# VH-VL binders against Small ribosomal subunit protein uS7c (rps7), part 34

Target 1, 178 residues: Small ribosomal subunit protein uS7c (rps7), of Euglena longa (Euglenophycean alga) (Astasia longa) (p14760)
Amino acid sequence: MSTRKLQKRKILPNDSIYNSLLVSQTINKILSKGKKNIARYIFYKSMQNIEKIKNENPLDIFKKAVDNATPSIELRTQKRKKGQISKISIKTKLERRNKIALKFIINSAKKRSEKNIIQKLQGEILDAYNNTGAAVQKKEEIEKSKSPVNNNKKFISKNKKSKNKKQKKRLKRKKNIY
Below, E stands for the ipSAE of ESMFold2; O stands for the ipSAE of OpenDDE; V2 stands for 0.75 times the mean of E and O plus 0.25 times the DockQ between their complexes.

## First folded at step 24 (VH-VL; framework fv_recaticimab)

Design rd2 (from rc5 with heavy chain D54Y; at its last look DockQ between E and O 0.02; V2 from the best seeds 0.00; counts 0 for: pae E 11.9 > 2, placed apart)
Fold by OpenDDE, look of step 24:
Structure rd2 (fold): chain C 178 residues (1-178), chain A 124 residues (1-124), chain B 112 residues (1-112)
Amino acid sequence: as target 1 above (178 residues)
Amino acid sequence: QVQLVQSGAEVKKPGASVKVSCKASGYTFTDYYMHWVRQAPGQGLEWMGWINPYSGGTKYHQNFKDRVTMTRDTSISTAYMELSRLRSDDTAVYYCARDSEYWYIYDESAFDIWGQGTTVTVSS
Amino acid sequence: DIVMSQSPSSLSASVGDRVTITCKSSQSLLYSSDNKNYLAWYQQKPGKSPKLLIYWASTRESGVPDRFSGSGSGTDFTLTISSLQPEDFATYYCQQYYDTWTFGQGTKLEIK
């Protein structure tokens, strides 16, 4: 029984400027795609800009933005026996949901049209703060998927309909040759 | 001139591993994500994953997640892709490709520079 | 994964012809926040690596001739070669980079 050494989840320390775990997590999320120093710079400059724009505590704004982008549920893909993929709603811890929110904010920010990543991040945070933007939209999409799939409409993966149509066409072609 | 130069052709047996190298020149190696794409004979292009040369962070396509390892040596501006447990259907040309944008600008972008490709043949 | 479907799979044309290749995505590649389409076109000649032609659906890569143009939005995209040159005979691929990276199956452009 290979004791998979539980890699001690390195407890991420709070950031040095805002003393916030959330900020550290955000910076790390940015870093996953870049240099740590650059990620810090990007985040803190975005926060500074937000502070100037709103004349409010940027951390409070950011927290609210994250909250607005935080889904109430997590969708996981479950592989069912017949190759059917179903999405199931799982109750996840708030921490996990926050991570998802951060992912939404960061990913959405990166896709924005602003000139640089600082402005993009700033823009997305502000939009999220106002309960708008792509991050919040992603949240809403996830939450809408909770609606009880009333009808047995077998999400037949479009792939099976295509295979059945191809098989039916192949069978029809074979019948016409004979 | 910005270029990616890959290692030479490889012939491997089923079950073996192959490690392909990609040396970057003419630009700052750590500024751009490096992608790996393969192409089976007569087939299309398949994205395998990317590596951040600066951090060493990786993202793999699900189809390769358990078999592919992407690494880099920043001292020589070289990216590596190792594919293990080789099968006959792994026979392909493997490409490294640079992401066209700085990692801090866009989440995902197109590939503007490609290596010449490395042919990997898996034959019993 | 976003599925990219190209049409046609192969095409025969003559020098000077106008050629159109289409690419369809299984979902929209338009990002509402920046109003950009996350689609690229590549050219690949036999035995060579792919070459980037178009990105953001309609922006030409540096050094790409003006005869190449990309158009479309959402799920439907088109690569157009206004006047086919001898060097344009190759296989063309569309790529989405909206969510991860996936390629179309390719369109082989051959000399008629």
Scores: ipSAE 0.026, ipTM 0.587, lowest interface PAE 7.0, mean pLDDT 84
Fold by ESMFold2, look of step 24:
Structure rd2 (fold): chain C 178 residues (1-178), chain A 124 residues (1-124), chain B 112 residues (1-112)
Amino acid sequence: as target 1 above (178 residues)
Amino acid sequence: QVQLVQSGAEVKKPGASVKVSCKASGYTFTDYYMHWVRQAPGQGLEWMGWINPYSGGTKYHQNFKDRVTMTRDTSISTAYMELSRLRSDDTAVYYCARDSEYWYIYDESAFDIWGQGTTVTVSS
Amino acid sequence: DIVMSQSPSSLSASVGDRVTITCKSSQSLLYSSDNKNYLAWYQQKPGKSPKLLIYWASTRESGVPDRFSGSGSGTDFTLTISSLQPEDFATYYCQQYYDTWTFGQGTKLEIK
């Protein structure tokens, strides 16, 4: 007649320096499991270097970089198998999109030509913050190819035509850089 | 249709190397991890490692990390596994297998598409 | 190093029988962030590559007949074949993908 112990949910704690779940998630993705101390060093050193370059709060810079690399795609249509139907919570869907951005930033950073991984990561974060770089390019490619439902956000009220002009100017400058 | 087609059987001597190819078709090669798994005669399945075809990044099981190299050529949608310093207990069928989920959604998933296998025989 | 233990190692059964195969992991495969069990089942016939049957412990892969079902959570998992068909005689493997990928030793299902 033993009472079963409920299985405890794993909780990823906020990181110790910025007190941020996003930072903890990022550190977990830099290297494979078991290399946490090295991953923490890489990330925190990149953030310190970004602070020196920008003279701004590097967590705010990183949050904007992640937002710019976060795709607006319908993950349910790409993930589900035939015969299984479930409702995906809005919170879980948003969290999955943020995790995609983290993978884009980290994997794109690894492909950069700077001489060490710290410089690679800081460079990719700064590029994504400026809405450019390989992570943002991958995000835009995925949005175009994999989420026709997400293209509904292209239909905006005719009453706001001036915002479209600013968007087109940013895209033109990005193409000229790359 | 989605498929993985591997290179033909190999016979090698101890100390040699083997490089097995795995050509993907019918899906976006760079969206999924590619795994390598081997099976010795009459034995079970042993995971060797994966490659992310998008980045070229790899992860190897500790038993193979000093002898295995996984690469890919995205222009021909082909993954490669090279095993060096072969010994007789490396005789096995070597499979490539696709991760069942996009690499950017899950780090770990099951394998939904398998190659036909490549028999590697290591004999004196 | 998550160890996967299958039982039985082999069994004999007749067409139409209900069979169960058990798989135990050395640690929980339930991840609390997504509430999923990171476990799969494969079927392998002689000379062929493995075929995915079940993933996330209980989700059938496309094209897998309804007679195959997976159940269990945490450390204890079961594959059930509700009414054996002639094509079901094969070796069955469980696999964890919670931390790396480890397979059970296999269960050979033979004709009586």
Scores: ipSAE 0.006, ipTM 0.519, lowest interface PAE 11.9, mean pLDDT 80
ESMFold2 (binder alone), look of step 24: mean pLDDT 94; pTM 0.957

Design rd3 (from rc5 with heavy chain T28E; at its last look DockQ between E and O 0.60; V2 from the best seeds 0.00; counts 0 for: pae E 13.9 > 2)
Fold by OpenDDE, look of step 24:
Structure rd3 (fold): chain C 178 residues (1-178), chain A 124 residues (1-124), chain B 112 residues (1-112)
Amino acid sequence: as target 1 above (178 residues)
Amino acid sequence: QVQLVQSGAEVKKPGASVKVSCKASGYEFTDYYMHWVRQAPGQGLEWMGWINPDSGGTKYHQNFKDRVTMTRDTSISTAYMELSRLRSDDTAVYYCARDSEYWYIYDESAFDIWGQGTTVTVSS
Amino acid sequence: DIVMSQSPSSLSASVGDRVTITCKSSQSLLYSSDNKNYLAWYQQKPGKSPKLLIYWASTRESGVPDRFSGSGSGTDFTLTISSLQPEDFATYYCQQYYDTWTFGQGTKLEIK
């Protein structure tokens, strides 16, 4: 059984300028295959521009934008018996939801019509700050698709029961080998 | 030294296809859009399209959308432009040109590095 | 497509002359968000590929002599050669990259 060494999730440090984990996470998402320095440049320039435009703390604006784009739920695809795919709403940690919001903001920014990525990102952040834009729309779509919270209590209980049954069967099999 | 080196001259018949290559050196090939521009004899410059060498994504001018195919081989830092259904008016020098800015920063920028050009002659 | 119109189509000048080439666009090339003009100038010599001279309407490309300058904003742009040198006899093109890429028809600068 190859003990896949749980690669210690490298704790992402806060960014050096705003001392914010959120900023660090955002920078890492801007250019998935790009140079980190360039991603930093893009983000910080966008923030500088926002500061000039709003004459307010750009970090506060950004946080508000992320908050506005943060969904209250996460939709997961569940494969049901007979090949039916259903979407279930799961309550996830705020950290996870924030990551989703960042993804919405960045992906939406990339699709904007502005002529450079700095302006695209700036525009999307400002729109999100104003509770508008494609990122916020994506959030709203997720929230509207609230499939009736099927009583996840029953599904978690069945999966726990199934895992417990499998564990009990494994334990019984081990007891019968000795 | 940053340079683009194109394939040699081509002579084709009407209705045929031509594929021109452009090899990049001296920089990271996948960081910049590669553009293709042609110039008919004694005429001006005409933009044909670009390719993102990283993703393989393309944008073609409407005049060429149905006849041009831009591709790349990242392993050898080479871009390709194929033009099909050739006509006499396709006779031109074809240039590859690098976008002056990183593709992930600007959607549009000027062309700072050019290939030497490839002459394509379409004659019956 | 944005149409680029250069004037003159041809020009004769002598070494040492001040030369001005104009380019007009069918729409503004000034982007309000970054306050940049999406215009470039190229030089092309016979049998050679174009060479970038100016971008963002007024920024010189690295290695371009100081005698070359770009000016203008919106729809009207100018390339100026302050003192023409023998190596400057060529065809010059303006290019917009505000929306896709289009070139002017070119200005041929010939020796008088």
Scores: ipSAE 0.532, ipTM 0.794, lowest interface PAE 1.0, mean pLDDT 89
Fold by ESMFold2, look of step 24:
Structure rd3 (fold): chain C 178 residues (1-178), chain A 124 residues (1-124), chain B 112 residues (1-112)
Amino acid sequence: as target 1 above (178 residues)
Amino acid sequence: QVQLVQSGAEVKKPGASVKVSCKASGYEFTDYYMHWVRQAPGQGLEWMGWINPDSGGTKYHQNFKDRVTMTRDTSISTAYMELSRLRSDDTAVYYCARDSEYWYIYDESAFDIWGQGTTVTVSS
Amino acid sequence: DIVMSQSPSSLSASVGDRVTITCKSSQSLLYSSDNKNYLAWYQQKPGKSPKLLIYWASTRESGVPDRFSGSGSGTDFTLTISSLQPEDFATYYCQQYYDTWTFGQGTKLEIK
């Protein structure tokens, strides 16, 4: 009865055509798990159509579209501990922002009115490339909602936790009186 | 191996209802729209509507919208079309037909697999 | 609805003949974003269900003999049978799937 099973790799491999992690991440988000071959077909066909329309490298177009749909969200770094600098890497922050942009592009594409999902995806990518379209609008909405006023919500939550601890001590004292 | 098998012929009186079944085999039933098309004797083909077997969502042609109901049972890969308040001019062969592309890829495509047809005769 | 008009309504031809059937739509079936014509052709033999021959105006369905070809774009489409065979006796329908689904009235092909 051995427990020597090999652990599965957690790293998502680059796609086979563009050798791009971004493309692999995009394909994973297009359809539910188990429909991966169909999702690959949808994405690669959209890229081929974009290349025909723009006569440019479609991967570069897609990267710009993703960048345009990436919100400028201030990712709060962890509090410094004993004068040490946060251990969160810049690369991890960029990967999280790219995942958000991919969600915006794919979800916005699905809601488009074109005749098929391939055309929906290529249309959203091209709009995002031109800094327009619903994915970019969603990105702009999030950037507006993350104003300095909203940052105060984190302070309020921590203050409420300390107030709740004080309230629990008061209830315990009342119980002891009985 | 991909096949659509429909229920048998029906004879109905005016004012009655008919429910035709269409059992799919050899493919993933929930991946394709199912369409219903009818053909009156000596006439051409008339599209009636579609059902998305995954969601149960439907679209009906205006000529049938108040008399047709399309449903499905995914556990037995079967689609149904019910036509109510039958008239003599509803006498036709009723076909189910599979959309040739996945519904989540194309909104419109041709019909690549057809059932054998169900003859419905409406007479008094 | 988009109206589909076929011509001729019927025709007789001999084995080996080249046959053409035309189909005209009331509006363009060419979708600019994918550059595809949303047009199909079906064959229906007496007492049987329709069989898909051609889709996207010119793409043959798997298993369809190469004597069948589709051509045309926009509003005008043609089905051609390059060398008619006895088994080609049937009624032929065009169908648009640009906006909903409508069929032409059919062309009955009789073999002499």
Scores: ipSAE 0.000, ipTM 0.513, lowest interface PAE 13.9, mean pLDDT 81
ESMFold2 (binder alone), look of step 24: mean pLDDT 94; pTM 0.955

Design rd4 (from rc5 with heavy chain S100T, light chain L29V; at its last look DockQ between E and O 0.03; V2 from the best seeds 0.00; counts 0 for: pae O 12.7 > 2, placed apart)
Fold by OpenDDE, look of step 24:
Structure rd4 (fold): chain C 178 residues (1-178), chain A 124 residues (1-124), chain B 112 residues (1-112)
Amino acid sequence: as target 1 above (178 residues)
Amino acid sequence: QVQLVQSGAEVKKPGASVKVSCKASGYTFTDYYMHWVRQAPGQGLEWMGWINPDSGGTKYHQNFKDRVTMTRDTSISTAYMELSRLRSDDTAVYYCARDTEYWYIYDESAFDIWGQGTTVTVSS
Amino acid sequence: DIVMSQSPSSLSASVGDRVTITCKSSQSVLYSSDNKNYLAWYQQKPGKSPKLLIYWASTRESGVPDRFSGSGSGTDFTLTISSLQPEDFATYYCQQYYDTWTFGQGTKLEIK
């Protein structure tokens, strides 16, 4: 049994300026070609600019922006019957959803028309903060795709029933061995 | 210019392994999923799998799940596809192709940039 | 897997002709939530890599001539070349990316 060494998920430390895991995650997502210092520069300069513009704590603004861009669900493909597929909405952990939001923000920023990446990122964060922009739009698109709640309950119930049936079968098998 | 450049042609014996490289340039390598598609001579296109260059996460087609390994080196913007236990029917041109969207699960997309292809010939 | 079926497998046409290629999916590739068809068309010339022509069933890729158009929804799709040019002789593939990625068998467009 080759113990695939679970690659220890390197715990990403908080950033040194804002003491925020979210910021560290964002910087890592901005990171291109291993140039971490440039990614830091881009992010922190964007934050400084935001602070100047809003005269508020830029971290709070950023958190709100991320929150606004964070989808409540994740879309997955489900095979229901042999040959039948459907896209279903699944509620995932907030951490995962936040990562998705960060990707939306960063990717949307890159597509903006501003002259430099700092301004692009700044712009997208501010738009997201205001519940506007391409990142938020992407979130909204995902949320609009919510499968009717009724189908998820049936699937969860079937999986619970299947698990219960397997457990009952296991219990019956154990009872028949004694 | 955005481009994918693949490694050269390979000739292998049955049972051997082949590793094809795909070097990306002109864009941020980690921003797009990289797909691998093969095409047997005179045949259609077959999707093999994808790798997320950012996380290293992969998804393989069931037909290749036990034989294919996709990796990447972000330092040189290069994706790799290794196919093991080669058979004669693995003779094909192998392509890397860029997904137009990073988050394919929300907005699955087509392949907008392709490598030039790598011919792999498996012969006794 | 969603099976993609193209028709015809081969077609002969002349320059200036209107050409139509059809693609059928074994399952709908229309996502009801976004009302998009997860279908693409590719062109492949001999010895070359596939080139993306159309995505989302009807959106033309940048740099693709206007004579190429995609239509259809659900399970039935069509690629149309309004006026065939000499450079259009190639093999064309449809692709679904609704669930994983699968291709049609291809349609070879030859010069009559």
Scores: ipSAE 0.000, ipTM 0.549, lowest interface PAE 12.7, mean pLDDT 84
Fold by ESMFold2, look of step 24:
Structure rd4 (fold): chain C 178 residues (1-178), chain A 124 residues (1-124), chain B 112 residues (1-112)
Amino acid sequence: as target 1 above (178 residues)
Amino acid sequence: QVQLVQSGAEVKKPGASVKVSCKASGYTFTDYYMHWVRQAPGQGLEWMGWINPDSGGTKYHQNFKDRVTMTRDTSISTAYMELSRLRSDDTAVYYCARDTEYWYIYDESAFDIWGQGTTVTVSS
Amino acid sequence: DIVMSQSPSSLSASVGDRVTITCKSSQSVLYSSDNKNYLAWYQQKPGKSPKLLIYWASTRESGVPDRFSGSGSGTDFTLTISSLQPEDFATYYCQQYYDTWTFGQGTKLEIK
């Protein structure tokens, strides 16, 4: 009797309402494993509410919200020494970026003060669409910490200006006023 | 089939602690918040706090915050409430109650399943 | 905490009577964004745990007879029992769950 080693990772199908891989990924991240019916309800109800508020296609609003929450960071190419090179598919690179933004949106939504998760998610998506809110703030924090000019691998500034913030005001701007 | 079964009655002296258990059956224990509510003899109902049995996170009413601890053991679907530094006015029936909200859609909701209650008597 | 005030504290009634119990909250329990009133009603018989009757102000819990109905919005709520049965003699509590959980002081319904 033969035994297979493992199943390959299954491709995630697009959602049934918007025909969108991004929506399917979002639904998968909202709740724990096995709770997808409720996660679908939460997401689709949030989208319906957004449509009522904005009178626009809510998928377009959601895509912009995700883009605004996506950090602008370099997707690195993996090299292996001794002439072996692997390529990462374009789909894999996009999936990695989307995962970061979706994590920011969903986690930030859960921390909001609205009384139910539908209103929390709706509010965070609308804030991110307007380039505001906690998810966008987290994206901005990541961009600051991973800037090439402040990376310890680059000799650009050695963080001289921020190290000087620690102590004492500079007195060089004092005016001699009698 | 859905039920909450609490531990038996307890008699305590002032200054002691009591730990009441609440065992859930007939549903997925980690899908619903668990609340604790008490009722002094001849009195109304007083909310004490909740536990999220999935994460272990808690919220306590201010009146109990420095004396109550709520925990759970997901392997046996059981929640616990411990009240320390007992006083005679802690004499009450203590209930566990399940939040009605399936999968935590609402942060606050009503209580649809109640345990049978645990009588705690504090006397010298 | 949101204070819940019930009226009356006690009443006597006969089988077949219609009874109303009122509950007033110190703050609105209507969340305008989802248009729900975060209010419940419970029945408690002597020596028993409370039983949920009504939630979201007017939604009957499964298995609750249709002679029980809830109404009201914002700060003012009513539980109505349209034709009392012998098993309805109990204490009734309203509860808000808009901001934490608080209960009314209870209304004891006794048979004449």
Scores: ipSAE 0.032, ipTM 0.629, lowest interface PAE 7.9, mean pLDDT 82
ESMFold2 (binder alone), look of step 24: mean pLDDT 94; pTM 0.957

Design rd5 (from rc5 with light chain S33K; at its last look DockQ between E and O 0.08; V2 from the best seeds 0.00; counts 0 for: pae O 9.5 > 2, placed apart)
Fold by OpenDDE, look of step 24:
Structure rd5 (fold): chain C 178 residues (1-178), chain A 124 residues (1-124), chain B 112 residues (1-112)
Amino acid sequence: as target 1 above (178 residues)
Amino acid sequence: QVQLVQSGAEVKKPGASVKVSCKASGYTFTDYYMHWVRQAPGQGLEWMGWINPDSGGTKYHQNFKDRVTMTRDTSISTAYMELSRLRSDDTAVYYCARDSEYWYIYDESAFDIWGQGTTVTVSS
Amino acid sequence: DIVMSQSPSSLSASVGDRVTITCKSSQSLLYSKDNKNYLAWYQQKPGKSPKLLIYWASTRESGVPDRFSGSGSGTDFTLTISSLQPEDFATYYCQQYYDTWTFGQGTKLEIK
């Protein structure tokens, strides 16, 4: 039984400048494959630019931007018996939803037309702050796709039952080996 | 037109040093990592290292770490690679190559623009 | 270092032929965060510098003819020339840039 060493989820520390987990999470998402220092540079320069433009605390602006891009629900793909794929809305923790928002912001930023990634990120953050931009649009799309709440209870229950059944089967298999 | 133009062929004795230049034009020199790659006669390609023209930061392959120095002059958009303590097996064509992506987007990417190459011959 | 292995080392083909070159990496070149394969293909003609053909395993560089295509994921990659042209006789190299940069040993494509 290959004990998949539960890779201890390395707790991401807060960033050193803003003391924010959100900032750390954002920095980690800025570059697909790059040096962390570069990601920091991009983010912090974007924040500096935002500060200069708005003459406000850039962290507050960023938080509001993330909030505006944070969906109230998460859409998950459910495979139905007949090969039909349905999207179901599930309630997830705010932390997860924030991560989704960050993904929206970063991905949207990358698609912008500005000259460099700093300006792109800056632009997207500011748009999101103003409840505009592609990231916020993505949020709105998710929220519009709300599947009826009643299906969520059934899905959670089935997943719990499936996990319990797998666990029971594993326990039964262990009992039969001894 | 985006191009990299390298210095001319060099003939050196063992133990000497060689400095190859690579002049960039047609793009912002400081936006892209500059790589150095060499190719021995009839052999494959070997990555030597890169320089960030903006910061001057470098990364060298371990095989060259003690002998290679990469520098740049931003005023003339020129990168330099100096290889010291030359040996016969250092005989190769040396290429500068631009990273295809901005250094501030990707740490590592493919090489989209190459210099014409500089032949360095090390002979006694 | 990630080792890149190309096959074959040499290949003879005729104009109009479909040609396939394979590259295998010692480690996966797929990055989970962006779902991209950090692999490139280059063409090099004698006495010339390498030319980028394909990056991200399957994206053609600008100006590269459609007959060139890259495929694969993880550790196994393929460069395909759908219909070989006279100008395509060259040496081809795969390159990983997932961790530092390493090249395959090359595949020399010769005219039959």
Scores: ipSAE 0.013, ipTM 0.593, lowest interface PAE 9.5, mean pLDDT 86
Fold by ESMFold2, look of step 24:
Order: sequence, then structure tokens, then C-alpha cells
Structure rd5 (fold): chain C 178 residues (1-178), chain A 124 residues (1-124), chain B 112 residues (1-112)
Amino acid sequence: as target 1 above (178 residues)
Amino acid sequence: QVQLVQSGAEVKKPGASVKVSCKASGYTFTDYYMHWVRQAPGQGLEWMGWINPDSGGTKYHQNFKDRVTMTRDTSISTAYMELSRLRSDDTAVYYCARDSEYWYIYDESAFDIWGQGTTVTVSS
Amino acid sequence: DIVMSQSPSSLSASVGDRVTITCKSSQSLLYSKDNKNYLAWYQQKPGKSPKLLIYWASTRESGVPDRFSGSGSGTDFTLTISSLQPEDFATYYCQQYYDTWTFGQGTKLEIK
């Protein structure tokens, strides 16, 4: 594998119901390749159920759920005075960020305890919309792991160390009461 | 035509093992759980477990967990149930049955297609 | 396991009769999130494998005559045969699929 040919990017059409690239991307991730009609049924039924529960535009709910599950990956560039640059770069693009969030939502949904995939996906989307659930937890874990070095006392205090009080004022002594 | 065709009747002695086959045709074998159910003479139906033919994953009823093994061969659309350390009270007709819904949509559903049954007789 | 109890254990009836068979579960089979009852009914003729009649408590399987109907919700379910035919001589089983799979003990329908 010493040489590779560049390939043109495949253009994914918007879905036919919401006219949304995000929806098309989601449908492609639900099931294995070749099961797209079933994946469409799963997703659109989940969206119909969400609309019944919230009485709101389900696409707007889904977009917010995806935003809440999207990790914040910030580009950090350190500036130097002498022409040497030590760059710390966490590069992010909107399209790649959505792909990450969709993976979190779909994988988390599949692990849920509801009795069918439609209810599982619906539940994870609603949880993510409310900024909770396993997809959002995974997003928060990624953001915490990639944080810059920070002198924060609270982060250190949550380790495995025992809760020990250091004595300062008085020592406990055995007493006889008469 | 959607069908499940099982292997023929077997006579076994106590302590032996039996392996029953179930060949699926007319549908996508890997899209549905395959269940195994047995029926002792004059008795009702007893669920033994399922196999996911896509992943090979299984779930067994606790009464059989230490004696049953369910496998499949996707190249010939065939599921297998092996029951070991046979006892006289394992004498029964053993059925394979297809889950009526795709396994990736419903975790539990009814059984819409049944094999013809395989009689296993365990006698000294 | 969810226990399924059928009544009666046996039943004798004539052609043309309306018959009912009841099935009770030890816990609710209604999943509130999808509003479905996870219950099925099967017919088994002597020497044959079971045949699915009804699923989701009240939905007839394709090819099942409309004289068969299912009703009920939660813990109490009924299979009704509105006009008994000679070919309906069989044993009938209910099945829950809410949590794993268990069957009722069966109801043997004998036609006089």
C-alpha cells in the first residue's frame, strides 16, 4: 500500500421528508449498509413519536439534541515571541462535529433498555434535547479529557485518597466520669 | 415459501447429548431471532432460548443455561440446538421458531413460523 | 418468569358455538411507551406445531379467519371464536413476550 489514489467525495442527498442533510446522515448510521428503508422507518417513526410527546417541530428538537451531544473541540494556538510556534490544535469542523454527535446518539440509543429501537432512539434524542443521557455524558467525558492543563484544586480532590482529618485543636482522651 | 425444516427424530440414553438442526428458507435468516421451544408429552410449551443468527449471540432460560448451546451456520441458513447431560424428563418434541419481528427493531415478539418439530426420546 | 394462567384447562363445545378462553398474567403486559400488549395466541392441532393466531393481543396473523379475535389489556386477555368450526378442534396457548417468553398451560378445545 505505498501509493493511493484520491477519490471524489460522495454527495449524500437530503432526506425526502425534512429536506435535511443531518437526517440523511443519521439514517445512514442506524443500521448496516443495505438496510436503508428499515433505517428510515425507524428514524421517521421516532420523530413522529417525539412530535406527539412535545407537540413541537421534531426536526428542531433533533437539531438541539445533536448540538447538545456535539463535543466542543477548540483550536488552540500558542503564540511565541521568537518565531517558534508550539501549536496545540484541536481542529473542529461543523460537519465532522455532527458526525461525532450522531455516533454518540445512535450508539447510546442501541444500549438503552426500552423494548424496541424506535423507543430507544426516541428516548436518547429526548434526553439529549434536555442536555442529559448517555450521549451527552460521552460528549462531556470527551471534553473533560481534552481540556487544557488547568490548575484546578477540585479536580485533584476527587481522587481515591481517604478522607482523613488532620488534628489541630485537641486530642481525644479516655475519660472517667465520677 | 417461508419454512423451517428440522432434523429427524432421535433416541438417546441418559447422559448423552443431542443436536437438533433447523434449516431456514424463504427469508433473510440473519434478520430474525431463532427461538427453541420444547413440549414434553401431554404438556405445554417451554421456551429454552434464542440465538441472533447475525451476531451468534444467545440468551438461554435459566433452567437450560448450563446444558444448552445454540449455534448457527449462516452459509446454509441453519440454526442448531445442543442439549447435553440428557435426562429422562428431557423427552420432548423440540421446535425451532422464528421471532415475528426483526431483532433490530423489537427485543421481544411473537413466533410466526415454526419448524415441524424433532422428537427426542431419552430412555434407559 | 411472568406466569401465564389459562382458563379453562379444557372445554367441550358444539359447531357454531361462541367460545372464549381467558389468559391472565402475573404482571402487566402493557408497555405504556408504545401502547402495546405483548401477548400472543397460538393454535396447536394434535401432532402439529403451534400456529400463530393473534399477536399484540388483538392483531390477527395473516390468513387467520376473522372468527378468531383477541381482546384485553394489562393482565387479562381473552381469545374468542365467534362461530366454532370443525377444524378448530385444537389446543390453544397464550404467550407473553413482555419479559422473555412464557406460555400458558393450554386450553384443549374438544368439539362434540
Scores: ipSAE 0.303, ipTM 0.706, lowest interface PAE 4.5, mean pLDDT 84
ESMFold2 (binder alone), look of step 24: mean pLDDT 94; pTM 0.956

